# Ledger of designs, part 1: VHH binders against Esterase OVCA2 (ovca2)

Every score and structure here is a prediction.

Target 1, 230 residues: Esterase OVCA2 (ovca2), of Xenopus tropicalis (Western clawed frog) (Silurana tropicalis) (a4ii73)
Amino acid sequence: MAATETPGAAQKRVLRVLALHGYRQNERSFWERTGALRKRLRGRADLITFSAPLLVPDPDAEPGAGDPDSLQDESRGWWFSNPEQNSFDAMEESKTCSGLEAPLDTVAKAFSELGPFDGILGFSQGAALVAIICALKQQGDPRFHFDFAILVAGFKSLSTDHAKHYQQPITVPSLHVIGETDRVISAAMSQELVSHFENPVILMHSGGHYVPACAPQKKVYWEFLDKFLT
Unless a header shows other numbers, all headers, positions and changes below count from the first letter of the chain; Kabat numbers aren't used for antibody chains.
F, E and O stand for the ipSAE by ESMFold2-Fast, ESMFold2 and OpenDDE, each averaged over both directions (binder to target, target to binder). V2 = 0.75 x the mean of E and O + 0.25 x the DockQ between their complexes.
[cut] marks letters that were taken out.
The coordinates of atoms that the task and the answers printed are left out; those that the model quotes come from them. Centres of patches stay.

## First folded at step 8 (VHH)

Design s11 (from a5 with E104Y; framework vhh_7nfr_2)
Fold by ESMFold2-Fast, scan of step 8:
Formats: C-alpha cells, structure tokens, sequence
Structure s11 (fold): chain B 230 residues (1-230), chain A 123 residues (1-123)
C-alpha cells in the first residue's frame, strides 16, 4: 500500500508566532506583559516579539543620554494618526497617517530574519496592523506567509488610507480576544473589526486592556492552536 | 441552509431526568462551538452550557453545574444536554444555538437558533 502520513509526527512541532506589541510598548515591555500567556502556551507555541520602528515621544520624559541600555525602554508605535504631533489615538479619524511602509517593512524583515512563522499575534495597535497584514496576505502579498492570526484588543483603523483593507471579508483563520471592560479599545470597536473576518473565533473576558491568560482563556487558546498542530 | 432542531423536552417531576437532542444541518457541525440557552417565562435568555468543536472542553452556568452534562456526536451532527436532578427553576424553553464564531467562552454571539423545546418541572 502507498505510504501514508505518519500520525502524530507533526503534532510534536511547536508553533512559532510573531507577536506585535501595542502603542507605547516595545519588545521588552511586551515580552514582560505576555509572560502569563507564554507560560500557558508552553509546548504548543513560542512567541517571538520585536520593537516597532517609530519612536513615540514621552511628553513627561527628560531626553536621556544615548546610553544603549536606556534605548531598551523607548516607547514604540506602528503608525501615527496625527503625524504633526507624532501621536496615535484609535478614536481619531484621519485622512492621512504616518504611512504603513515603515511598519510593513519592519514586519517583513522580521518574517525574513526570524521566521518562518506559523502565525501572527497582535495587541491593540499591533492587532490593528495584524488585520491589515491578513488583508494584504489574502490579496497575494508575498512578504507574509502564515496560517492564522490572534488579535487581542484589536480595532479597525480609522485612517481613510486603510479603508481599502476592509473591503473584502478576511479569510485568514483568526482568534479575537476582547475585554468586556476595556476602557482603551471598547468591546464595540473590537467587534467592528471582527465583522470583517470570515468565521472568526471570539474569546470574551471580563477584564480590561491586557492580554488575558487565566485558566478559562487557556482552553480557548489551546483549542484554536491545536488546529494548526498537525 | 442552516437548520437546528431540538427534541426531548417534556413534563417531569422534581428530581427527574431528561435528555435533550439537537439535530444540526447545513454547516460543518464539527467546526463550531455549540450552546444550550434557556428562557424561562417572563425572563431573558440564560446561557446554560457550551461545548467545544471537538467535545474536549465543556462549560456550565453555576445554576446547572454538577446536574447537567453537555455532549456532542460529530458523526451524527447532534448536540445533547443530559439533565439530572431537575428543579422547578429549570422550567424553560431550551434552545440549541450555533455560535457565529468557532469559539466563544462568555456572553452570547449566536447567528442561528433552533425553535426550542419546552421543559416543565412540576409535581
């Protein structure tokens, strides 16, 4: 008889997930903020994270010396809704943003240098960018190769330049994690983004603006990820 | 054409047992979380139980935990609710509900409902 796939051989592989931080975060702070999630995913998925390209000014911060160690604490962002002030607000409608070339090039370099990846995860502004990347992948963009997306506290970009990415249903398998009491990105804003995905998986939690990883959330993450552990 | 059809309801004495069934068609049943939701006379809908697409994970409202068991048969495309130690407060119309999405832990995000099956617990 013809050889068949070896049952369970690929099931021991650990998924590699590229993780995009939120606004005013960076590689270090996001790694620390996802510690509980990473613990829950041990043996199933590894999160690989990196810093966004744009420096976010801190109006309360004194400009530090150029110490290499101090640069690890710099606040980063993916784009600005107000380029004149180098600021971002998810509720702000804008005709222009700081552009997507720099964040998309940065993510593409992460795929090239740190990949391959099985999936992509984003938090807050990072989740909004993940949605755009899913749309670009669906349209045939060769820079982005992955099988699923996890979008935590995501939202639909209000930049008119980004509206084109929401014109067709996004077919990438997706898990959307939404906080019922999130005061930064309301559940309604996240549900609006969900409406642009085909057959989305939704995890609602009673908390606010963070990446949840308690025991009930663990079961939802595991079941979603198990579909890609083949 | 998505269809959900419940059966197995009826009149039982307090402390009795019932087995509810929901026959599903028109979608890939094995891909979706499924729920049982009930509505008592004059009250809003109350979520009762939730089962994962594989059947490996089950969730229950505190009011029914330890008394009800949710199960599914992905070969027969059928959802079940096994109800033990029934109380007068369990009197309601029980609905089979398909989640709009594949996994939903809390709240209600449903796109299709069955017609419901009446459960009455009385002496």
Amino acid sequence: as target 1 above (230 residues)
Amino acid sequence: QVQLQESGGGLVQPGGSLRLSCAASGFTFSDYYMSWVRQAPGEGREWVSYISSSGSYTYYADSVKGRFTIARDNVKNTLYLLMDSLKSDDTAVYYCAKDRTTIYVYGSTYDYWGQGTQVTVSS
Scores: ipSAE 0.000, ipTM 0.116, lowest interface PAE 16.3, mean pLDDT 82

Design s14 (from a5 with E104M; framework vhh_7nfr_2)
Fold by ESMFold2-Fast, scan of step 8:
Structure s14 (fold): chain B 230 residues (1-230), chain A 123 residues (1-123)
Amino acid sequence: as target 1 above (230 residues)
Amino acid sequence: QVQLQESGGGLVQPGGSLRLSCAASGFTFSDYYMSWVRQAPGEGREWVSYISSSGSYTYYADSVKGRFTIARDNVKNTLYLLMDSLKSDDTAVYYCAKDRTTIMVYGSTYDYWGQGTQVTVSS
């Protein structure tokens, strides 16, 4: 009547996910801010992160004597909605002639040097860039190879040069994580981005502008990711 | 063996100019972001400027923006810092630095430094 040993299970591969930080963040600060999520995903997915190419000026920055690692602590961004001020606002309508060349080249380099990747994750401005990358992948861009996307506090870019990326439904399997009380990227802005994806999975949480990782969110992440484990 | 060798430092009067060079060998120079970092007497190291592998993107510390220009020659494997309108505050040993990666990644650090070249701005 006593229970026998549990039968062995096939060892699952761990998914590799390229993670794109938000505006004014960098690889180090984003790694720290995703600590809770990384613990929840342990054994299912590893997050690999890196810094965006554009330096975001801090108006309060002291002209500094820094150590050799001070560059790693600098605020970074993917593009500027106001090139004259080197600043970004998700609600600001803008035109950019070459604002995506640098971020797309940087992400492509991450795919070539740190890859292969199973998926891509973005937060805030990084999530807006992930949506554009999904559109480019769907259009046959050979730089971007992945099976799924996770978009946290994402939004539709208001840059007129980016409107072309939303003309066709994006068919990449996607998980959209939206905060009901987000005061930086409203739920309505994220829902507008969701409308451009085919068959999206949506995770709503009661919190604000952050990457959620409590027990109810954990289950949704696991169910989404398990579809891509062999 | 990775080697970085700086040159071009010296004594110059305020308002003067200098051109620093860094000769790189032992790695594929054109694949890496490169930096200039300085250390003033009695102070810690201060990042000065950063240039992308292609040379298309350049970044500067606020203290030098508009006065210094970073450049590279990927055919000659040489990094440059063109220093205009020099001030007494620019007095430091200037180091050429190579990042461990071709992009900025969590856990990245400078893995190789040159010997440094002394810049003294004095009347």
Scores: ipSAE 0.006, ipTM 0.200, lowest interface PAE 11.0, mean pLDDT 81

Design s15 (from a5 with E104T; framework vhh_7nfr_2)
Fold by ESMFold2-Fast, scan of step 8:
Structure s15 (fold): chain B 230 residues (1-230), chain A 123 residues (1-123)
Amino acid sequence: as target 1 above (230 residues)
Amino acid sequence: QVQLQESGGGLVQPGGSLRLSCAASGFTFSDYYMSWVRQAPGEGREWVSYISSSGSYTYYADSVKGRFTIARDNVKNTLYLLMDSLKSDDTAVYYCAKDRTTITVYGSTYDYWGQGTQVTVSS
């Protein structure tokens, strides 16, 4: 017999957060790029990360340079806005894309095999995917169980197939981290994504395209996460 | 004990067709993305195609797109590659490959490979 479970009133020590890297990154480079954040979150949250399913071609690669020794340095992506060229551009409006089955299946597998998770964090293209996952969760998708989302340098996907995910306000509690001098994903693009969330918490920083974790930003992360510690 | 066993290769004339099969055992086949990878004489491995665990998502190398079709039967634990309009450049040993943990369009992250099946396109 299946028992009805009440959300735990038990003391939680550390939150578990699934972290999705950005375009052309992988689990190794993203782990390195989140070192400062992980240090600031010590004792509150642990980040678990993994590589996206799609290999992104290196435009400077020599013809026939299929070096298996470079696997740890492979550039990964969640989807392509131009599947004919295996490329992604956040500013590209596309009628077709590489689809979301592979990235969503990969994230669902991470929830199943590495979970449970209290929250999900994404950076850049990973943050755009986190927003879509939040919309799917809200639509009743049973693969995704989490309480909050953190979206760093996020943007609204311009792929026509993804427009359906923004039709209703997203009610998942969210923290949006935006760089005022970000030259890859402008603050305006991130603000467009924020507009699709209800009651978002916004952290603006003076820096560019990275995951910030300096002392002034630390307090905002802590206050956000403390709402989910039991 | 993971096992992948390819079959269906052979000699075929240019413009011909072949159907490759891969019988999988020792793991939950329906949970894994599967790929076909080939190796031509004197060349490195080239990823050909992959298929999602459900079979709903497929992706192909540009060199085979429109000519090859990847398919799977999760009840029979079998992966297929249907090859049409074969060219001399398709001559290679074709390997069935199981992805470890990362699903890719190029497939260099495989944890298990079959023994291969030889495809020769020649007069």
Scores: ipSAE 0.006, ipTM 0.165, lowest interface PAE 12.8, mean pLDDT 81

Design s17 (from s6 with E104Y; framework vhh_7nfr_2)
Fold by ESMFold2-Fast, scan of step 8:
Structure s17 (fold): chain B 230 residues (1-230), chain A 123 residues (1-123)
Amino acid sequence: as target 1 above (230 residues)
Amino acid sequence: QVQLQESGGGLVQPGGSLRLSCAASGFTFSDYYMSWVRQAPGEGREWVSYISDSGRYTYYADSVKGRFTIARDNVKNTLYLLMDSLKSDDTAVYYCAKDRTTIYVYGSTYDYWGQGTQVTVSS
């Protein structure tokens, strides 16, 4: 039996947040890595995620399970900085970003088929893509409708094709989560991305490259998200 | 245009209490985390306390936890620091600081500071 309360017509039940995983992750691994965050956000926000469209070859990865588990263990990415080698490096400057339209179309399809969404969350390469999506929204792209963004271990893309997305300040309300000891995406790289957003909220933590959800961090997530709860 | 004006400092004996105030103007006070930061003679700046934009979440340095209380009044655009059980080690100039963003842990970047208010704890 449900609680005595009837649904409140004037209140949002739970914020819906589309979540984009990092490079070499997928829906399953990202779901596992955000378990602590999802538990702390119960009653405030639900994360909806999916695998990026590009397959990343990684023969040295943890041994995968057999079919059908092998499909769940595929390493995925949003774009390649080196299309000839199907590889990505956040520190690599590249003139061409082959395949960017495929990830953007995939995210747009998620908005149309799984939406509506109140916000978007990204981790690592996924956060870099979230920033580009925020810029596209700011430029009037009708595919992307949401009220806020959460960018965890984000960075500014060094692809020349992406430079245009950083030309104007992004006004989307944003929370940037940065690890002071992150060895994959340095705090300085994340701070550079932050500089392209207006009135950003920043959550600094002492840890490395992960989505933090300890007691101090949960309060900042709650404060940020409560602004979008009616 | 942004102004932060501290008041309430003074000379007190060990074990005494003081209430510091910071009057804010020139920005939307209710949109920002606010901080108290102190600087003792001959030392660098030490973060003391943070308060969220709503006032719901507060954070304290271990040296002051249980003795100091940070509070804000978003209608009056005023930040407070209630200081109990003062010790000689609390002697410092206390600054009201506006964060550029909402920053949570020590290491925050401040874009505006007040002129400070002197707190002296001595017999």
Scores: ipSAE 0.000, ipTM 0.115, lowest interface PAE 17.1, mean pLDDT 80

Design s19 (from a5 with Y57W; framework vhh_7nfr_2)
Fold by ESMFold2-Fast, scan of step 8:
Structure s19 (fold): chain B 230 residues (1-230), chain A 123 residues (1-123)
Amino acid sequence: as target 1 above (230 residues)
Amino acid sequence: QVQLQESGGGLVQPGGSLRLSCAASGFTFSDYYMSWVRQAPGEGREWVSYISSSGSWTYYADSVKGRFTIARDNVKNTLYLLMDSLKSDDTAVYYCAKDRTTIEVYGSTYDYWGQGTQVTVSS
């Protein structure tokens, strides 16, 4: 009864991280692809994921109408660099793209309905969106409340509509995970995105376009996350 | 055991150039990411540049991008910083820093620091 709570003495047991999948992925496929990372983060952070709002045509899919056991895995995306063809290419410079209103509203809904969150993680196109969300948070957008960001195989959007989000250095604490042999998002493209963040932590790995979670990388994730546990 | 020894600093006029060196010993130099960090008079330490263990990847602070080049020689266990178009605000003690782990990581956390080398840019 005589106890007075000390400001800032709140204890956190496990961090909650909202995770944004890459282009042509969805909630299910991204959950499966992050299994190794989730095991490495057990006891420190829980990943919560959901599907992006835009349906991406899959040229390898042959959906069979009339199959009574049909379960179609829909490919999803956050935005299109070519809205006329419903397609996205990270190397495409475009003045016209699908807007960010739908993906930002979808992420805001996830914060509202699945939150609260301590951090946000993105992969590929999802990481590019995480960078924009960090810029919006820094500019005072009340929809996005979190303490850190993890950006895996991220890149700077080449849409002219998105250039405004990179005008000021992003001060959100960040971990950037980059594959030296990534053939989808080159290390140079990820390095360009890193240049817009203040005091970034960078994890380089020898692999390609995936979320790395081998035993050596575990220590880096743990050291980064431990700064936000207490 | 781990030793980092910087050299190559000095007094130069604005627009001048310098080449800093860091001789490393007591660890397997080729396994570690290396950094240059500086501290201006009366200021805190500021990260300047990173280089991967192989030398294939580099990153620079915005204040030095396009003017400084980081390089390494894994045979000679030496880290370099090539400084061009020096400005008065580049005046600082420059430190060589080794990352904490053999994992390819960049950040504000360092295991070992050298003694530093003074760079003064003035008229």
Scores: ipSAE 0.000, ipTM 0.160, lowest interface PAE 16.6, mean pLDDT 80

Design s2 (from a5 with Y33W; framework vhh_7nfr_2)
Fold by ESMFold2-Fast, scan of step 8:
Structure s2 (fold): chain B 230 residues (1-230), chain A 123 residues (1-123)
Amino acid sequence: as target 1 above (230 residues)
Amino acid sequence: QVQLQESGGGLVQPGGSLRLSCAASGFTFSDYWMSWVRQAPGEGREWVSYISSSGSYTYYADSVKGRFTIARDNVKNTLYLLMDSLKSDDTAVYYCAKDRTTIEVYGSTYDYWGQGTQVTVSS
């Protein structure tokens, strides 16, 4: 009530941030996993999320996984490092991958249909794709217009096809959020990605593979985002 | 031109059931996520249910989980809401709403609404 009590007295500019989920996630699971961050950013930035285009088979699916919620939640991915098995491993060096046309077309569609956006945020495989999108933006790709990137548990793609995107330092203003105890994407892997960005802001936290949003981390997000509020 | 036409509303006793339909035309129905949204007398609009373009994924407001089922027929371009165990609090005008996007987006925006169908749950 207080937020809309006086027309024009509420915060007039809120940043719009397109958010890309991680491997084996989808828009719903990622929206739920970013709940704490969204609360911390309320009134400063809105996250808009959507599902990646590729269906990820669950090779480890156990018999009896047939409850309604499990059946409603497809695992999605942005690309496969092993297209013959429709699988992805951030540690896998691959000469062939499922390509970036489908994920880039999906993100471009999100920019066109949901935009404009002030920034882009990615988690895990989504953060790796955000780094590539930043490189494409710098190369003049007209599909991607935004001012900043937030990369959570990001990594440098080990696909040979993606190496070209790391040839020049990425100048897009960036915030890199890294978990010291992340067992999925090690801090070293995220630091390797950080090395390809100019003047990166780094937020280290003691936790693992998730999007952190405790009170100390809120301050870093706010300071970063405030540079883009006009 | 996009058209959404709801039907199936009416007066029903508490504990009763109704099936709402929404006939869609003027766009490629199978490409879009669809929602049911309701508005009770004197209240704002409340999202009820959301269904993926393929029909494989469905989401429900906590107030209707286990009682309502959303479904679609992409051959007939028709959206459904099957309502069981109706309560007086379900009394509202029910609107069929088209998402403006063809991608899967949580918390979707709507570009077209139907005219609504009245559901009244009363003894």
Scores: ipSAE 0.012, ipTM 0.308, lowest interface PAE 8.5, mean pLDDT 83

Design s20 (from a5 with Y57F; framework vhh_7nfr_2)
Fold by ESMFold2-Fast, scan of step 8:
Structure s20 (fold): chain B 230 residues (1-230), chain A 123 residues (1-123)
Amino acid sequence: as target 1 above (230 residues)
Amino acid sequence: QVQLQESGGGLVQPGGSLRLSCAASGFTFSDYYMSWVRQAPGEGREWVSYISSSGSFTYYADSVKGRFTIARDNVKNTLYLLMDSLKSDDTAVYYCAKDRTTIEVYGSTYDYWGQGTQVTVSS
């Protein structure tokens, strides 16, 4: 169990990466889904995961009411594109959203209480939030100190409240991981986000909506991360 | 000054039950996730159970799931661990742990205080 693992006492420098899960995930399900990546990054980077602040109803797989053990499987999200319905859709253009105060405060607490961090990683909605955090860091927000970002199946938020974060090119060193056959966040949506970053590194894989970590992909992660180990 | 005082340990036979308590002071108890952590002689510290600040969410190590129940009383600033069907492998010093963070994090960092409470399961 990750909660019972002691941090390595080895003198080797290992990068610490704060990891933001996707919509309808939580720290436990995301930890489980990043197992292959964590194995591939062993000795180079450690992922620290945590749950987003918003509770998302999951009508398809919601656990039975009154079972305390099932509450650990609750779905979480970073923001709602439709706050009246407590829902999020990456394809939905919205003039209002549930706001970023709660998710940004949650991430800021993670930086202050669990940091320092060398980098930040996000998946899906978490990757969209990572892009916004990169923009805020670039604007001088003192809450967010890190050197690089990894954005997996990311997209540009279509909320008009978030448009201000894309007004200047984002100069934070970035790795964008995009699935060619992703049916949830199309490659075109991820490429739109990439266009807002300066000198991005792009990893394309033939798969769909997941965090890839096969042997060829491991080499790209290693090459990217090694720039920050010196 | 943060203070966590554990009590309720003792010697029990395999299959027995025990109730541990932790009295908390020096911080706003209701704001923090709380954990029970144990350490057997010659072993590292092992996380046992975790409870949210409100008490609405609980998590357990696979080794104790179904046998232990974590609970809290935010009015009395007290954390509990109800231990059923105890096994010899549960023998350890049990520590009450305050999370360093106020957010829900898998693999949280811990602060704990005091000497712990000894649980010995022996026939």
Scores: ipSAE 0.005, ipTM 0.156, lowest interface PAE 13.8, mean pLDDT 81

Design s22 (from a5 with A61R; framework vhh_7nfr_2)
Fold by ESMFold2-Fast, scan of step 8:
Structure s22 (fold): chain B 230 residues (1-230), chain A 123 residues (1-123)
Amino acid sequence: as target 1 above (230 residues)
Amino acid sequence: QVQLQESGGGLVQPGGSLRLSCAASGFTFSDYYMSWVRQAPGEGREWVSYISSSGSYTYYRDSVKGRFTIARDNVKNTLYLLMDSLKSDDTAVYYCAKDRTTIEVYGSTYDYWGQGTQVTVSS
């Protein structure tokens, strides 16, 4: 009864997607948090992730309380909205931020060493960076070659240094995944980012600040990704 | 069975205002996200605005933000687009579009479109 079907198409492949974690996460924690999504995408897309370059200090940590045996638990971030305190708040307007040179160089290195990639996925601060990367790609930045973006709990950076990236509509095909009850990045903040993309696909879910992967959301991911498997 | 009927288009001068309506029937209107999509002469269809099933969440194309307001009346099964400060670039046929699913998704998932209503902004 069981039949092993092989792809009959001239080209059959699994999409490779570079995935950027959120603020205070790292490669390990993000890999664990995307386990359900990776299972739902099996056979269509593989996620490749890595840690952001900036170490995020625990504001409640005592000086010298760091555990060198727990390096895998290091909190990472892509940029700081307050570079004096090495902190980030998505709702904080900032005229001076830690620059994007380090995170963009880190992502470019991942494209060079781990690529090629078909798409890019970001969560929270990682999704905000994905939007900037899409704008840079559209402006002709040769470091970034990909066909689509998935932005989960994304937001528009309030750094004045980043405002230039939102001046033109972003035409990269995009899927925006937004939680109705997200208390970290409100639906209104994600709505603001969506407005800068041309013909966006939007997936709303009833949950909070996480990457959703229930059966109904799987269908939306599959329909979006299937456009890039041809 | 499913029907979407747009109205309220017309000719206006730049800076003018129009109110578009879409009367929906043949489905449970309050369960679906609704969209306004426009098509200018010789161009492809482009998304304008999107409203959640409850009306609590609205999304806009950047070029219409602050000028257009999407709204819905789930008792009357009617979708609205209130257009202020109209520009010549807003000239297009405006379509009311129903999402294909009750899962809140927007994009290429429309299964029903209205006939459209023409908006012309000319000096």
Scores: ipSAE 0.006, ipTM 0.323, lowest interface PAE 12.4, mean pLDDT 82

Design s23 (from s3 with S53D A61R; framework vhh_7nfr_2)
Fold by ESMFold2-Fast, scan of step 8:
Structure s23 (fold): chain B 230 residues (1-230), chain A 123 residues (1-123)
Amino acid sequence: as target 1 above (230 residues)
Amino acid sequence: QVQLQESGGGLVQPGGSLRLSCAASGFTFSDYWMSWVRQAPGEGREWVSSISDSGSYTYYRDSVKGRFTIARDNVKNTLYLLMDSLKSDDTAVYYCAKDRTTIEVYGSTYDYWGQGTQVTVSS
C-alpha cells in the first residue's frame, strides 16, 4: 500500500550521535531538555542518550517524604570529585576521583550495543567526559569510533588523575557551545577546555546553562554536521 | 528471526479509545526496552512512548501524557499502548519498535520495527 509519495524524494543518511547528559541528570530529563535541539536536527542527526552509571544522592530528600513508588528517575553522574561524599564540583581540584573505569565502560558498551555512531555530544559533566573520550580515541583506544564531537557547557576536569588526557592537542573535529551568562560552568572554564582542541568551532550564545537550539543557532549546528554527511 | 506484529488499530471518533498490541518473537523480549513510534501522512516518524525491560519505567511524548499508557507482558512477549481521549492529531500509522540494546536508552535507537497499524481519529 502506498503512503503519500513525492517524485524525487531521495533517501539520505542521517547521522547518529551518542549524547552524554550532565551531572544530576538522566536519560529522560536530558532527552526532554534536548527537545528543541532534536527538533532543529530533524532529518540530519538523531540523538541517542542513556543514563550515567553512578547514582547521585539527593541530600535534600527525606526518607518517607513523598511516594517511594514514584516513577521519577534517579539522578545520575559520570564521576565524583569527592568519592567519600558521592559528590561532584567542577571547581574542585581533586587528588583522586571515583575513577573513570565505570563511566568509560558504560560509554564503551553504548558504542558496542547502540553503535555505530558518527559523533558524540556531551553537556556539562558529560561534555568533560566527551573531551576525555576524544583524547583516548586520539591515543588509539579501539572502543571509541566516531568522527566529531559537540561539547556544550564543557570544562576541563580538575582531577589530577585526568590531567594526562590534556597533554596533547585533541584533533577530533569539535563544536563548542558556550553560554555567556552560564552560572554553573563559566564561559572562562569552557574556553579553557576549547584551548585543548585543534581548530575548534565555537558557538557562543547569550544564555546560561542549557543546550541552545534557537533558529539562529541551528545554522551553526547544520554547517558543522553537514561536513560529516555524505 | 526477529518479528513484531501490531494489531488493534482502526477508526474511532474524537474522545474515543483504542488498545494497540504488538506480539514479539525471535529475541528475549524481557531484556529490551520497547517503544511506540507513529507517522502521520506526509510527516516524519514521531516517538510516542517507551517502556523499560522490566516495565518499571515509562516515558511519554508530552502531547500524549495523561492520555496514553504503555504496558508490557513479559510472559506473553506483548507490548501494549492504551490510548484514551483520542484527538484528530493522533491519526497515524503506529509502529512497535525494538530498542537496539539492553542498556537503558531514550531516543531513536531501534533495530527492528513492526509493519504498523493504522489509527484514524475521524479522519
Scores: ipSAE 0.005, ipTM 0.152, lowest interface PAE 13.3, mean pLDDT 82

Design s24 (from a5 with Y59W; framework vhh_7nfr_2)
Fold by ESMFold2-Fast, scan of step 8:
Structure s24 (fold): chain B 230 residues (1-230), chain A 123 residues (1-123)
Amino acid sequence: as target 1 above (230 residues)
Amino acid sequence: QVQLQESGGGLVQPGGSLRLSCAASGFTFSDYYMSWVRQAPGEGREWVSYISSSGSYTWYADSVKGRFTIARDNVKNTLYLLMDSLKSDDTAVYYCAKDRTTIEVYGSTYDYWGQGTQVTVSS
């Protein structure tokens, strides 16, 4: 039987956060890379992660290699800036109309089949997609219901068909995590994305391209998340 | 109604081989990632293998890597586990499991389990 609901709804003790991995990652590698963060957030938030729909070809893979393990750690991506080569570069100006349909449908299915979610987290290309999803939510898209976003090493998409998502200020409460020495997504690129959010919280760390979870970062995550744990 | 029916289990000697089958019905089999999960006597459930909806990509637990092969036939709506070089530690009830979602979610995210088929590796 269904559980009885109690009057005067108790606030959630643990938040559910849908987490979107970066380019060339997948659910498994991203789960491993967020292990430290998940430990720091234990008792406050649970991360639910899944693989992006697009297969990213490995340019360094030897053609016809007989290694059976090569297919077990497949690289995934949310969209391609160069669809003709199935490749992505955050600095490349392009249009990606067909590629965005697949990632948005995949995230919508995750909300429908794995939700409900209290928030959404993205890393790198996943964070760029989170920003677009926040813009769609702010504009009334019924597929995406969540209260906050965490964007780690995020950037503003330079795809021409994505420009429309940055035309209005994004009002979703947001935490932006930026690495001062990130050589993949520069701090300036992440700061450009921050400029499209209203009242953003910013966590700057001295490291590079990763999801930080040391003691100082833990405190900022906790303070941000506690606003949604009443 | 979603149905998953396992078969092919039995008694086999160490070093032997078995082929498990799972007949699926009541859903669009070709849309879903599928798993094999086992439970040894007195132990918890252990994930064994995972296969993509197309069958192009497979993942294995370290304990079975190189010995087991997961495969599917989307025309026949059947999932397979080809087990080679069986060890006594492979003794378990093997379950066919359907993912809850049509997207890839690694691990134990299931909304339907079959009845199971017993595999016993003994000399």
Scores: ipSAE 0.006, ipTM 0.211, lowest interface PAE 10.9, mean pLDDT 81

